# Ledger of designs, part 23: VHH binders against q9xw16

Target 1, 132 residues: q9xw16
Amino acid sequence: MSGWNAYIDTMTAAAPSIKRCAIVGAADGSVWARTEADNVFKASEEELKTFVALFNDVTQVPAKGADIEGVHYVVPRTEESLIFGKKENTGFFAVKTKSAVLIAVYEGPNEVAAQVRKAVESMQTYLNNAGY

## First folded at step 1 (VHH)

Design o25 (framework vhh_4orz_3)
Fold by OpenDDE, second read of step 2:
Structure o25 (fold): chain B 132 residues (1-132), chain A 121 residues (1-121)
Amino acid sequence: as target 1 above (132 residues)
Amino acid sequence: EVQLVESGGGLVQAGGSLRLFCAASGFTFDDYAMAWLRQAPGKRREWVALITSGGSTDYADSVKDRFTISRDNAKNTVSLQMNSLKPEDTAIYFCATDYPLPPPSGYFDSWGQGTQVTVSS
């Protein structure tokens, strides 16, 4: 197991509502690690390239939404290094580090968003401190 | 303290229309997405419509093309225009924030007492 795969396991363990996760390159959307087996993160490299580019101007994202794994999410809120997407009882948190974007797709009511956000932001902090 | 107050509910015949309103206070309204939920007797609360801070909208499949959610940031209000109402739309309708609020509100949904919508056949 690569070090990046361990981080995927850490995030998924931190929030039970997380169904799929990915760590991708912030520059090009290349997949560094992702959930597999029964919960494969299925976004294509081309889709991820488009997705990570959203962080170039997050202020425009709420107006147009975001696509992950062929699913269109509305985006209730963005921050400088965070994109929150939602579709009915599903959603995602994407956070940007120095060199990566962490994506966690979750399922559940809005209340679970707290745990999901904490999980990805915790990893964000860890990776940033590590220089990534 | 976050406060949401719903209004506009009532009794209407099938095929009719209603417009619900929600007045929000206690947070920076225009920074957050707002949603409408509904709960019918004996059923779980279900998501109905969402409008983001940026104005994008989404709807449950059951209400698409019939319901329209909108917001007025100057008045801190969100509304739900309900057309072509059906008996199965009968429920208490709740207004809610659809994004985790900063502390001390936390990450849970906040909604008011709701407004009753009854659609007769």
Scores: ipSAE 0.016, ipTM 0.295, lowest interface PAE 7.0, mean pLDDT 88
Fold by ESMFold2-Fast, scan of step 1:
Structure o25 (fold): chain B 132 residues (1-132), chain A 121 residues (1-121)
Amino acid sequence: as target 1 above (132 residues)
Amino acid sequence: EVQLVESGGGLVQAGGSLRLFCAASGFTFDDYAMAWLRQAPGKRREWVALITSGGSTDYADSVKDRFTISRDNAKNTVSLQMNSLKPEDTAIYFCATDYPLPPPSGYFDSWGQGTQVTVSS
């Protein structure tokens, strides 16, 4: 496999509990790559544009939460380049690089969440070092 | 043109060791992170190890403390030292890189052809 889908495959292989994920442009939320078929990442272009704009001021996100794929997540805290959310047995991790935002939606308990966070942060480091 | 060529695979008994090599050409090697991925028969591809342009490393939990990734920028190579091999490590191992071609303007094969590793018990 070629292109940006190889990075999607890398993250999902590292953390099999990732159900859906995407790599989108940090400036506009344009989709560079996403999981497809039965695992299709279903966020609209307008939702993604709104979501990536949250990284302009992550300190406001815990008060209002975040929406991904039409699902509203509680965001307990944020870091400079990291937003994570939880809703019952589902959750997400989103990290910002120089030019991209990586979004991974997973299902499972806290042990699974730690594995997913590690996978997206490893890819964040990789892309930043590659100039993205 | 980006080209990645893997080598070093083979048949080894459980508990043994192998060292894989990836020769890279067609891009400015030392500016890019390099990774190893693997695909076992009937399984999805999985990420194994990563080394950044600056030399920082990361590993999948299944191989942590057994595998070591390294790079030689003078020779445009990345290698994977695999110790304490298990039958479940049997897979085709691929070398991968991110060439700085902005998406979606380009499409290229970011992975090599692979090298087969078979671990018997």
Scores: ipSAE 0.000, ipTM 0.115, lowest interface PAE 14.1, mean pLDDT 81

Design o26 (framework vhh_4orz_3)
Fold by ESMFold2-Fast, scan of step 1:
Structure o26 (fold): chain B 132 residues (1-132), chain A 121 residues (1-121)
Amino acid sequence: as target 1 above (132 residues)
Amino acid sequence: EVQLVESGGGLVQAGGSLRLFCAASGFTFDDYAMAWLRQAPGKRREWVALITSGGSTDYADSVKDRFTISRDNAKNTVSLQMNSLKPEDTAIYFCAADYEIYSGSYLPDYWGQGTQVTVSS
């Protein structure tokens, strides 16, 4: 077991529809941990820096959408610390904690999206309670 | 497999003392900094004391001069001596293995269930 990778394992075990995910620094988008091997999360450094900056004002995001791994997602709405998006049969949930942003990319219909959201929000609550 | 098992908690009157123990297994204990953290009901988990692999120590302001952390590398054990206990010290106490406790390296599944410390006023 190693550091932040345990959090990735916990989220993917809780929601098997997660195809790729990562935990990145809220200030700069630096990768703390991500899925590996066949499920490697492959966002660029520049893309992640742009993505985490969206949390500076989430109200602007529905008008512009969001890019993750070179895919442009429609963002229907945002909440204070939550950005989520859809593109056809894929989607993502991203949540901000004090120090981190968790990003989970999934495939499937709205029924699996609910499970993914629960897994991501549970981890968000856990990390916030731990001071991250 | 990594395991951390805490013990030594209990009920004590204000001004009393307790000594907590943490038995570690499943990793190269000597290479890791060891820490004690605590969580009171409805509060976030906070760090209390840290001891590096080299034996240097650091303490939260709330416990400095009252708590002492030590380690026994031959036995893979870290201990916390708690003196002059206050009601505000009431919490579940956890030990953690981490090179950078301040950096967010966090393995909650291996921290164990903790040991309850209750200080009566």
Scores: ipSAE 0.000, ipTM 0.081, lowest interface PAE 21.8, mean pLDDT 80

Design o27 (framework vhh_4orz_3)
Fold by ESMFold2-Fast, scan of step 1:
Structure o27 (fold): chain B 132 residues (1-132), chain A 121 residues (1-121)
Amino acid sequence: as target 1 above (132 residues)
Amino acid sequence: EVQLVESGGGLVQAGGSLRLFCAASGRTFSDYAMAWLRQAPGKRREWVALISSGGTTDYADSVKDRFTISRDNAKNTVSLQMNSLKPEDTAIYFCATGGPPYPPLSEFDYWGQGTQVTVSS
């Protein structure tokens, strides 16, 4: 087991509505850890490289949307180091740290979205404090 | 500029122990994770141990329960206690700051010169 899987487990435990998630390198989108088996995170290397590059200028993302696991999400707005999107009953939150991007895909209503966002932002704070 | 200086390596018999030290200068690393990596002859560098700014630790499977990483933020240093050494632990040991070995080690911000550890059978 990768040491980074412990962070995936922590995030999933904090927000059980997370269906799939990953921690990837901010520079190149390479996967450090992801959910596996029945809830495997399926994004390709090329897609992740494109996705992490969105953090170079998050203000441009609402005009273009974002693609994760071959699904195109509408991004209504962005915040500093935060991109989120919605597509019907599914959505995602992605946050950038010093060295990583955390991506969590969830399913459910707005109530569970708030829980997922809190879990992802808590992990972002923890990793930044840890030097990542 | 940031500098990392490793020390404490040497020759030891299988089953023996060594303690490695990493002294950091140029800026404080109390807010950063610190890692030990090693490179055996003809092989790529691999991660060995990691300690977060808050003191949580993680280890490669090959060294779990034998190695212990610790830090002293007041002295801006990191150490690696190596017990029950095996010939397969023979390598140059480096300390680094920043990211993990996944993705490639290029995510680590800083590298030291390394300290040689040789374990004889």
Scores: ipSAE 0.000, ipTM 0.152, lowest interface PAE 11.4, mean pLDDT 80
Fold by OpenDDE, second read of step 2:
Structure o27 (fold): chain B 132 residues (1-132), chain A 121 residues (1-121)
Amino acid sequence: as target 1 above (132 residues)
Amino acid sequence: EVQLVESGGGLVQAGGSLRLFCAASGRTFSDYAMAWLRQAPGKRREWVALISSGGTTDYADSVKDRFTISRDNAKNTVSLQMNSLKPEDTAIYFCATGGPPYPPLSEFDYWGQGTQVTVSS
């Protein structure tokens, strides 16, 4: 079973600016689902392990940034369960649930960021309510 | 309120095929994921197949490569093509809506009265 693909589909459909998504285990960065086909989410398991560990102390992330898919992003600020980054005309939003981290990589101007955040936070809320 | 009506069940020999249908009403069909569930006598209801609003499909391991779920948003219908049926596929099959399969079954909002599928050996 890979029912988590349905969540990937939902997030990627939320806004045209969203290019790639992933759902990974919060504990170890294991991939539960990711965007496939023409726009594959390419982060390695090792990279994801490092990434999800950022949530252990989000206060330090703005000082060092975050890496996804081999790309270094500036992290302007963080929240307890939210990390977002920017690089030129691209960025990411990552939210933490009880047991997962949801990641959305987007392309576009700053104005599209609000839609991306809404998409991942909506999914975050749903999964939290479901116990995940 | 959402209404789901299943059809297409019946008696079939092992190795045979059936196609189940579900007609949905009462909500914007295209906005919601649809699923098929089944419940065999003495067993708990289990998830069988899912199709998201965008058309992404998933299957229980027990039916993978044998069953195919599809939807027609213009007709508000979801179908389940069941091939290579086995006696262990015998169950009441329910059409459902409400979410992906990994959350508890309670995350499905609605299901119909079900349609009986019996596979004889």
Scores: ipSAE 0.024, ipTM 0.264, lowest interface PAE 5.7, mean pLDDT 89

Design o28 (framework vhh_4orz_3)
Fold by ESMFold2-Fast, scan of step 1:
Structure o28 (fold): chain B 132 residues (1-132), chain A 121 residues (1-121)
Amino acid sequence: as target 1 above (132 residues)
Amino acid sequence: EVQLVESGGGLVQAGGSLRLFCAASGRTFSDYAMAWLRQAPGKRREWVALISSGGTTDYADSVKDRFTISRDNAKNTVSLQMNSLKPEDTAIYFCAAGPLPPYTESAYDYWGQGTQVTVSS
């Protein structure tokens, strides 16, 4: 398969409600792969560097929210390796592995959100087991 | 630790082909992702192609379908086959190694000294 882009394709096929997603380095937010063209993930390098640093202390995130693609999301709670947010009909799930952060932005109601979370967490497990 | 040495650069006419080689030394070569980056005069290094420790590959849009990266862990080498070369491909080509296949310059731990590729019209 064609490197990290194959993992993006796997996640979007598993949860078609994902509008945009990316796999970025946990240490620096560098983009390893992201959706492009009509579904381009538009976050800047500086925004991603700031975002991945949130995983250094996820307990602080609900008080301030999180910014992705210039959009401020309310983060109702976090788990040890999971940040998720909501803004009206849009939301995101972000999970941290040993070396990566997976970010998926979706649109739709809470029933759709459950499918997106499952896809992202499945990929998180796969990458952790692969040493990433 | 890894040491990297590139070879195979040279002068070629547009439409031609070159194959670049990167010889690596070090006990952990098979654990590293390998990449090729290039730097044209006056520009920063840009990522061109990568191959993970497991053999998965990715390419910059500007070289997709023209370049092919491969590795041989038994010989501690990574290669870049460059076809349908364009004048815009003229640059110094660097081999780089890191624990993961990142797309930015700062994410690579080890670098070679570079090999010059010049494509004439």
Scores: ipSAE 0.006, ipTM 0.164, lowest interface PAE 10.6, mean pLDDT 81

Design o29 (framework vhh_4orz_3)
Fold by ESMFold2-Fast, scan of step 1:
Structure o29 (fold): chain B 132 residues (1-132), chain A 122 residues (1-122)
Amino acid sequence: as target 1 above (132 residues)
Amino acid sequence: EVQLVESGGGLVQAGGSLRLFCAASGRTFSDYAMAWLRQAPGKRREWVALISSGGTTDYADSVKDRFTISRDNAKNTVSLQMNSLKPEDTAIYFCAASPYYGSYLRSEYDYWGQGTQVTVSS
């Protein structure tokens, strides 16, 4: 898990509107790295286990929504390895790689959301190419 | 699908407490998010509190720290404990169910109860 925090730093630098983010294990939701201190990512292990299981069938997610950090998000639609949610002026993007799920919680309008999505998808590509 | 029936409404003095219950019938209650919405005289229904199928809760700012929503999937019930009641809490309270977690808009709820009146006197 040591060293994974560098990828958190890379994502937050690429999209400053990311308020909190984490990299978790795809199989169990275990936290590999997360934002800390004043912007600590606070999801419980039980919540994360439930969340990563959503990637087993993303087509069911819009009917249920998703919970992150005790906050419920409406999921308008999903893509093959992407779940994103909205709650007023806040939202999240989550992408699955071979071994990990990256979750970024942001605040701001749709223009900001596009930057956040780009940041997490860029990291998804990097990790997949690295064999993760 | 679920059917919902509310109970527990009544008249209470400001500063008092009241507990609302919603009894659900149907084979899939545990799969639904449950919510309480209220409608004050002459106003539209507004969202008050919700609880996901997994127990995650959220509250409107106006009731935060005063109201607590809970559910009992074994008994197919959801309840709303209302403490420190204010005259502004006077409304008809509705229980609602949605297959979507955390639905905040009235239009996102598929199943509704009949409502129970809560009146808070000053």
Scores: ipSAE 0.000, ipTM 0.098, lowest interface PAE 18.8, mean pLDDT 81

Design o3 (framework vhh_4orz_3)
Fold by OpenDDE, second read of step 2:
Structure o3 (fold): chain B 132 residues (1-132), chain A 119 residues (1-119)
Amino acid sequence: as target 1 above (132 residues)
Amino acid sequence: EVQLVESGGGLVQAGGSLRLFCAASGFTFSSYAMAWLRQAPGKRREWVALIYSGGSTDYADSVKDRFTISRDNAKNTVSLQMNSLKPEDTAIYFCAAEPPPYPGSLDYWGQGTQVTVSS
């Protein structure tokens, strides 16, 4: 198991509501690691390339929404290094590090969102401190 | 003190329309996401529609393209336009508020307004 796979496991284990995660290159959306097996992260490279490009201008994302794994999410708002989306009882949080984008897709009521965000931001901080 | 007061409910025939209103006070309305929930007899309360502080909206699949949620930040109100109503839409409808900064629990609820759709 690569070091990146370990980070996927860490994020996935952070909350039961987190179902799928991915770590991708911030520049091109290349997949560095992703959840496998029963909860495989299914976003295509082309989709991820488009997704990571959203971070070039996050202010426009709420007007457009965001697509992950072929699902269109409403994006309520964004922060400089954070994009989160919602679709009924599902959603995602995506955070940008120096060189990567971390994505966590979750299922559950709105109440779980805070925990999911904390999980990805914790990893964001860790990776940033590590130079990634 | 946070207060949410729903109105606009009533009896309507299938295929008809209603417009619900919610008046909010006691918090910075423009910073909150607002939602409509409903609870039918013997069923769990379910999410119906959300409108975020920025104006983005989301809907349950069961009401999509029939219901429209909107807000007026100047008046601290949120509304739910319900078209093409069905008997299965019969429920008590609640207005709820979601505090910033995270998407999270709908902590504030009103007393609700009854919507009855007859076949």
Scores: ipSAE 0.024, ipTM 0.288, lowest interface PAE 5.6, mean pLDDT 90
Fold by ESMFold2-Fast, scan of step 1:
Structure o3 (fold): chain B 132 residues (1-132), chain A 119 residues (1-119)
Amino acid sequence: as target 1 above (132 residues)
Amino acid sequence: EVQLVESGGGLVQAGGSLRLFCAASGFTFSSYAMAWLRQAPGKRREWVALIYSGGSTDYADSVKDRFTISRDNAKNTVSLQMNSLKPEDTAIYFCAAEPPPYPGSLDYWGQGTQVTVSS
């Protein structure tokens, strides 16, 4: 089994409000691991390739938003290695590391969003320190 | 209780070879992927090689074709054969069991072994 699945398990255990998540290659959007079954992360190869390319110039993202799993999210602002979006009561956080992009889709109010962001940023720090 | 102990580091001239070893205990070694990472002075830690429980391998571009990772499940060891060493390979090399149980945990990392490549 790919060791990357345990990173998915670690993030979802740290923030149970994560509904679906994935770890994908930063260069091409190839899936390294994702939630499965009833919690399957449903993005296509083409969508993920387009999504990871957003990190090449995050300043353009608030003007056009971002698409994940066929859903268009409003992106209010970005940081150098962070894109987050909202649509009604759902949202996502995506962070870039050296080699990967972590994407977590959640549902809930702002208090929930803060926990999800913390879980994703903790994993980003860990992977960056490990050289990924 | 999980222990990873690296050995085999040392001083070698450019173009030379070294073999690093990592002895593991405290977990079901054969079911884990094992990795080698390195950290050079003033630089970030970087991943260099990974071997999955099934034996397939991945390498960072900087070491591809020069380094070979292997494992011996009977001895609970993972090894890194380093050929055609360059001064840029100078670093402390760490063994890690993949995946860690939680973000930021270093419990599954060894103390490291120093590799110095002189020109």
Scores: ipSAE 0.000, ipTM 0.132, lowest interface PAE 11.0, mean pLDDT 82

Design o30 (framework vhh_4orz_3)
Fold by ESMFold2-Fast, scan of step 1:
Formats: sequence, structure tokens, C-alpha cells
Structure o30 (fold): chain B 132 residues (1-132), chain A 120 residues (1-120)
Amino acid sequence: as target 1 above (132 residues)
Amino acid sequence: EVQLVESGGGLVQAGGSLRLFCAASGRTFSDYAMAWLRQAPGKRREWVALISSGGTTDYADSVKDRFTISRDNAKNTVSLQMNSLKPEDTAIYFCAAGRYLYSPSEYDYWGQGTQVTVSS
């Protein structure tokens, strides 16, 4: 068994424009898996704990924004289990499953963003169906 | 889905003020981030100001403290208050709606633009 890193590999293969990503626990933000080597996901445990707590009420997030890897992102809007943000040419998509939060950071135009969103939402569906 | 129409542009002297309006049609206006971008003669469009669906704002460094963006979801409008105008603010100003921010390529819907001319 390859563990949770196999899911990271699946997402990055589906959307090569993902620069960094992670799968973290929905309750506490603990890292289960993240991109390694050249594009290591660099977020503190404290930052991730704060970030996953945003899913307790996503409707408040567009008024505050969100912080990932020390970067403050404007969150244009949210959906029930989706937070996405933008800071110039850099952006992220984060989705909540039953037990996890998937975070993918990307760089590039709208076409790239659409591919990243699709990859993250596909994985969200898969993990929910797998009981996570 | 939204459609956007700008108004409020015109000729103003340096140091003056203008307020631009963007009227939106459609049921989803409140779900979109809204932005103002401008295009000066011979240049590409550049982002100027944005406002998220929840009211968070951000501004290009060239207009910080001079411009203020606001939205009225009940009236489906977004506005840009422009103070202390400079000749270099002369441009066609565009209203845009999108799920993403900052770059012209990141907006789903555009208005036709309104001309702002600042004389010395």
C-alpha cells in the first residue's frame, strides 16, 4: 500500500499545473500527505488548523479571506464544501470530504484553474465514496 | 450568468473626482467577485480594484488610497469612487465579473467600458 501519497500523485497527474498540494485532517489540520521534493507544501500545523476550521462556516470566508503557506488569499466566494482563493497569478482550491480537506495550490490563468478544480473535486468525490 | 453595463465616465481636471457605476443583470450577481480594469491608449488592460462576493476589497498600488470599490447586491451594482485623479488615470474603464481575480484572463463577463479622461 502506498498510503495517502498515492492520492497526491493522482491529483498532480490529473492537473500538472498544481504546484503544491496536501491532504489534511478535517478536524485538526494534521497532514496526512503532501507534495514532496521540488514542490513541498509548506504550511505550519497552526495555519492548517486555522484553515480547516473555515469549513465550519464557509459563508463567512469571503469577508475575511484565507491564509495558506503564509500567503493571504482573497476568497471571491464559497460553495458548501469548497473554498477557493486568488492572489494575483497564484490560487488554491480546497475541498472538504467526510474526514479530510484537500488543498491544491496552483499558478496560471483560468484554463489552468478549471483543470485544478476538476482534479480536486474528482478526488473529493472518490474519497467521500471510499468513506473518508 | 451576468451581463454588465458601465456608466459615469467623462472628462475631469487633475485632482478631481468621478464615480463609475456598473449595472448587472442576472440572478447570480451576488455570487461573483467584481472588478474594475482599465486600458490606457496603446497599453494592455490592467486590473485596478476588486471586491469579493463577501465584500473584501483589494487595489492596485497605483490607485490605493485614491479609489474605493463598493457593491450593492440589492441593486445589482458595483461602483468605483475615484478621488485625486491624475492624467495617468486616463483610460477606458471596464467592469468585470468572475470567480477569480487580478488578471484580465480570469474574468467570465465584461462590460463594454466607459471612457475617463483626466486633463492637467
Scores: ipSAE 0.019, ipTM 0.439, lowest interface PAE 7.8, mean pLDDT 85

Design o31 (framework vhh_4orz_3)
Fold by ESMFold2-Fast, scan of step 1:
Structure o31 (fold): chain B 132 residues (1-132), chain A 122 residues (1-122)
Amino acid sequence: as target 1 above (132 residues)
Amino acid sequence: EVQLVESGGGLVQAGGSLRLFCAASGRTFSDYAMAWLRQAPGKRREWVALISSGGTTDYADSVKDRFTISRDNAKNTVSLQMNSLKPEDTAIYFCAAKYGSSYYLPNTYDYWGQGTQVTVSS
């Protein structure tokens, strides 16, 4: 779809347990790239606007959780520019860069969660260094 | 040496329509992702619509139901059909090109046109 899809492909290759992911604008949640077809990332415009606004004050998120694709996740804690959550055998990692928010939804045990986090944080570092 | 020239801007009443054109010269047009961005008085440039070299499209949420971007590689043009125009759409509209990929950030484009004014009266 776009050149941004190369970064989606890079993340999914690094962590095959990622089921769906997207790169969205940090200011408005507009979709720059996402997984498609059978693994399409489906979040409404309103949900994404709400989600990226969570990065304005991540300390409030553990009290209320976060919603992605209509699924409510428990967020046990946050770090600056990182929100992650769990719901049974599913989970997500979301990181903010200068201009973007990367969201990866995965399925599997804690061992695969570590791989997903590493892939997302590596891409966050790369994009920040590239000025995004 | 890529040159982009916009046309089709003008004054239109709210609820009306305009079609903007961007003519590209200097390089093989089909290799480029093309975008429309706009800048209202006193505001930053914002991305409006994008079409990849392969023809896939994307839109800012503010225009998604009203604007359509298309390209004609045989004529080296990209166009933006703007329907149901609102006073808030008043801006200078810029055509921009990115070689080999599509990006949504205004600062990532390789070539820019000079812009065409669109004014929507209430």
Scores: ipSAE 0.000, ipTM 0.104, lowest interface PAE 17.0, mean pLDDT 80

Design o32 (framework vhh_4orz_3)
Fold by ESMFold2-Fast, scan of step 1:
Structure o32 (fold): chain B 132 residues (1-132), chain A 120 residues (1-120)
Amino acid sequence: as target 1 above (132 residues)
Amino acid sequence: EVQLVESGGGLVQAGGSLRLFCAASGRTFSDYAMAWLRQAPGKRREWVALISSGGTTDYADSVKDRFTISRDNAKNTVSLQMNSLKPEDTAIYFCAATLGWYSPTSYDYWGQGTQVTVSS
């Protein structure tokens, strides 16, 4: 594998309602790739370091919520490798792979959210199978 | 998937109290945010209260300090304690379930509703 920007492009193409997304290291939140220019993913590496640490115990997250790009999201529930949040008409899905965390921020109702989740989970499966 | 059935509605005098119950069946009740909405005759359905899967609550301004929403995941129920009832609280009250905590008008599952009538 040569570069991570192609995977950002793939996720955005699969779910056009994704406004911003990133692929970060699961251990430290280091950015491997993210959307740039008009749809730049704005989270700092310190915020991302805090965020990826949430996957160490996802059961605590619904009580506290999660912060992405300086925005506090309510997290209604979690799964072992999935955190998702909502704030009004916006939301995010984050999934953990063996060595990465994929984060996609979207805008739209629950019907749109389902398509974003599918795109993120498909990429999660692909990366896990590729050893990431 | 979740199936919802409301109970506890009835007639009460202004200043009185009622407790509504919503019994949920099916899978993954604990994963859903649960809400109460109401619809008065000739009016739009309005959101009243919401409780997240983690227990965080939110209320419409019209019912703050008077209504309390709670859930019991072991019994698959959500309840709405309504105190200091006013005639304008008269409506059919609906239980609803969603994965979208901050989407008060976008719910995945709905109950059939229970009538609440508050006499002056």
Scores: ipSAE 0.000, ipTM 0.120, lowest interface PAE 16.9, mean pLDDT 81

Design o33 (framework vhh_4orz_3)
Fold by ESMFold2-Fast, scan of step 1:
Structure o33 (fold): chain B 132 residues (1-132), chain A 121 residues (1-121)
Amino acid sequence: as target 1 above (132 residues)
Amino acid sequence: EVQLVESGGGLVQAGGSLRLFCAASGRTFSDYAMAWLRQAPGKRREWVALISSGGTTDYADSVKDRFTISRDNAKNTVSLQMNSLKPEDTAIYFCAAEYGLPYSTRAYDYWGQGTQVTVSS
């Protein structure tokens, strides 16, 4: 498939421990694509609008944490285009491209987190190079 | 919106070359990533090549170094230059356009009607 769903499929194939993920607009948090059915990414429009705005000043995020799908995550630190959070055995990685934010929620130990981060950052690089 | 019309398919001998064209109509062609996919008889549709709105290209391993995708935004066209053709390249080739769409329309892609490519041995 040539739609945005193909990128979701690529990320989940590269890191099977991604439980739910989405590609959203960086300006407004509008959903371009997300996992569906039993793995539906359930963040509300308001939550996503709030979440993408965090990339306007990532240095403030560790003090407040971040909410994804109604779950509050502790954010230990950020990088300019990367926010990641942890809550017990779950976590997320979110990266910003020129026009999009990729969000991947995973479950599992540290080895799983490393694979998820690699998949998300690989897609970030691809989309940035593609002009997105 | 984008509408796609393909041309250039035909019969060629193994080792030959063929160039496919996709003519697009619509005000936002330059904002779309353009792709070529193919479907051989009795098989699943397979991605072949992609060119982003910014001109970055990517290719399936089976066609890398043999096929070249390009676009001309002034003419609203995308083309696929196919060199060193093999019998296994025989398929219907489809042009497709991809855009970042809101969730309600995320599964919607613009597709051409397809053009038949037959490579004889």
Scores: ipSAE 0.000, ipTM 0.125, lowest interface PAE 15.7, mean pLDDT 79

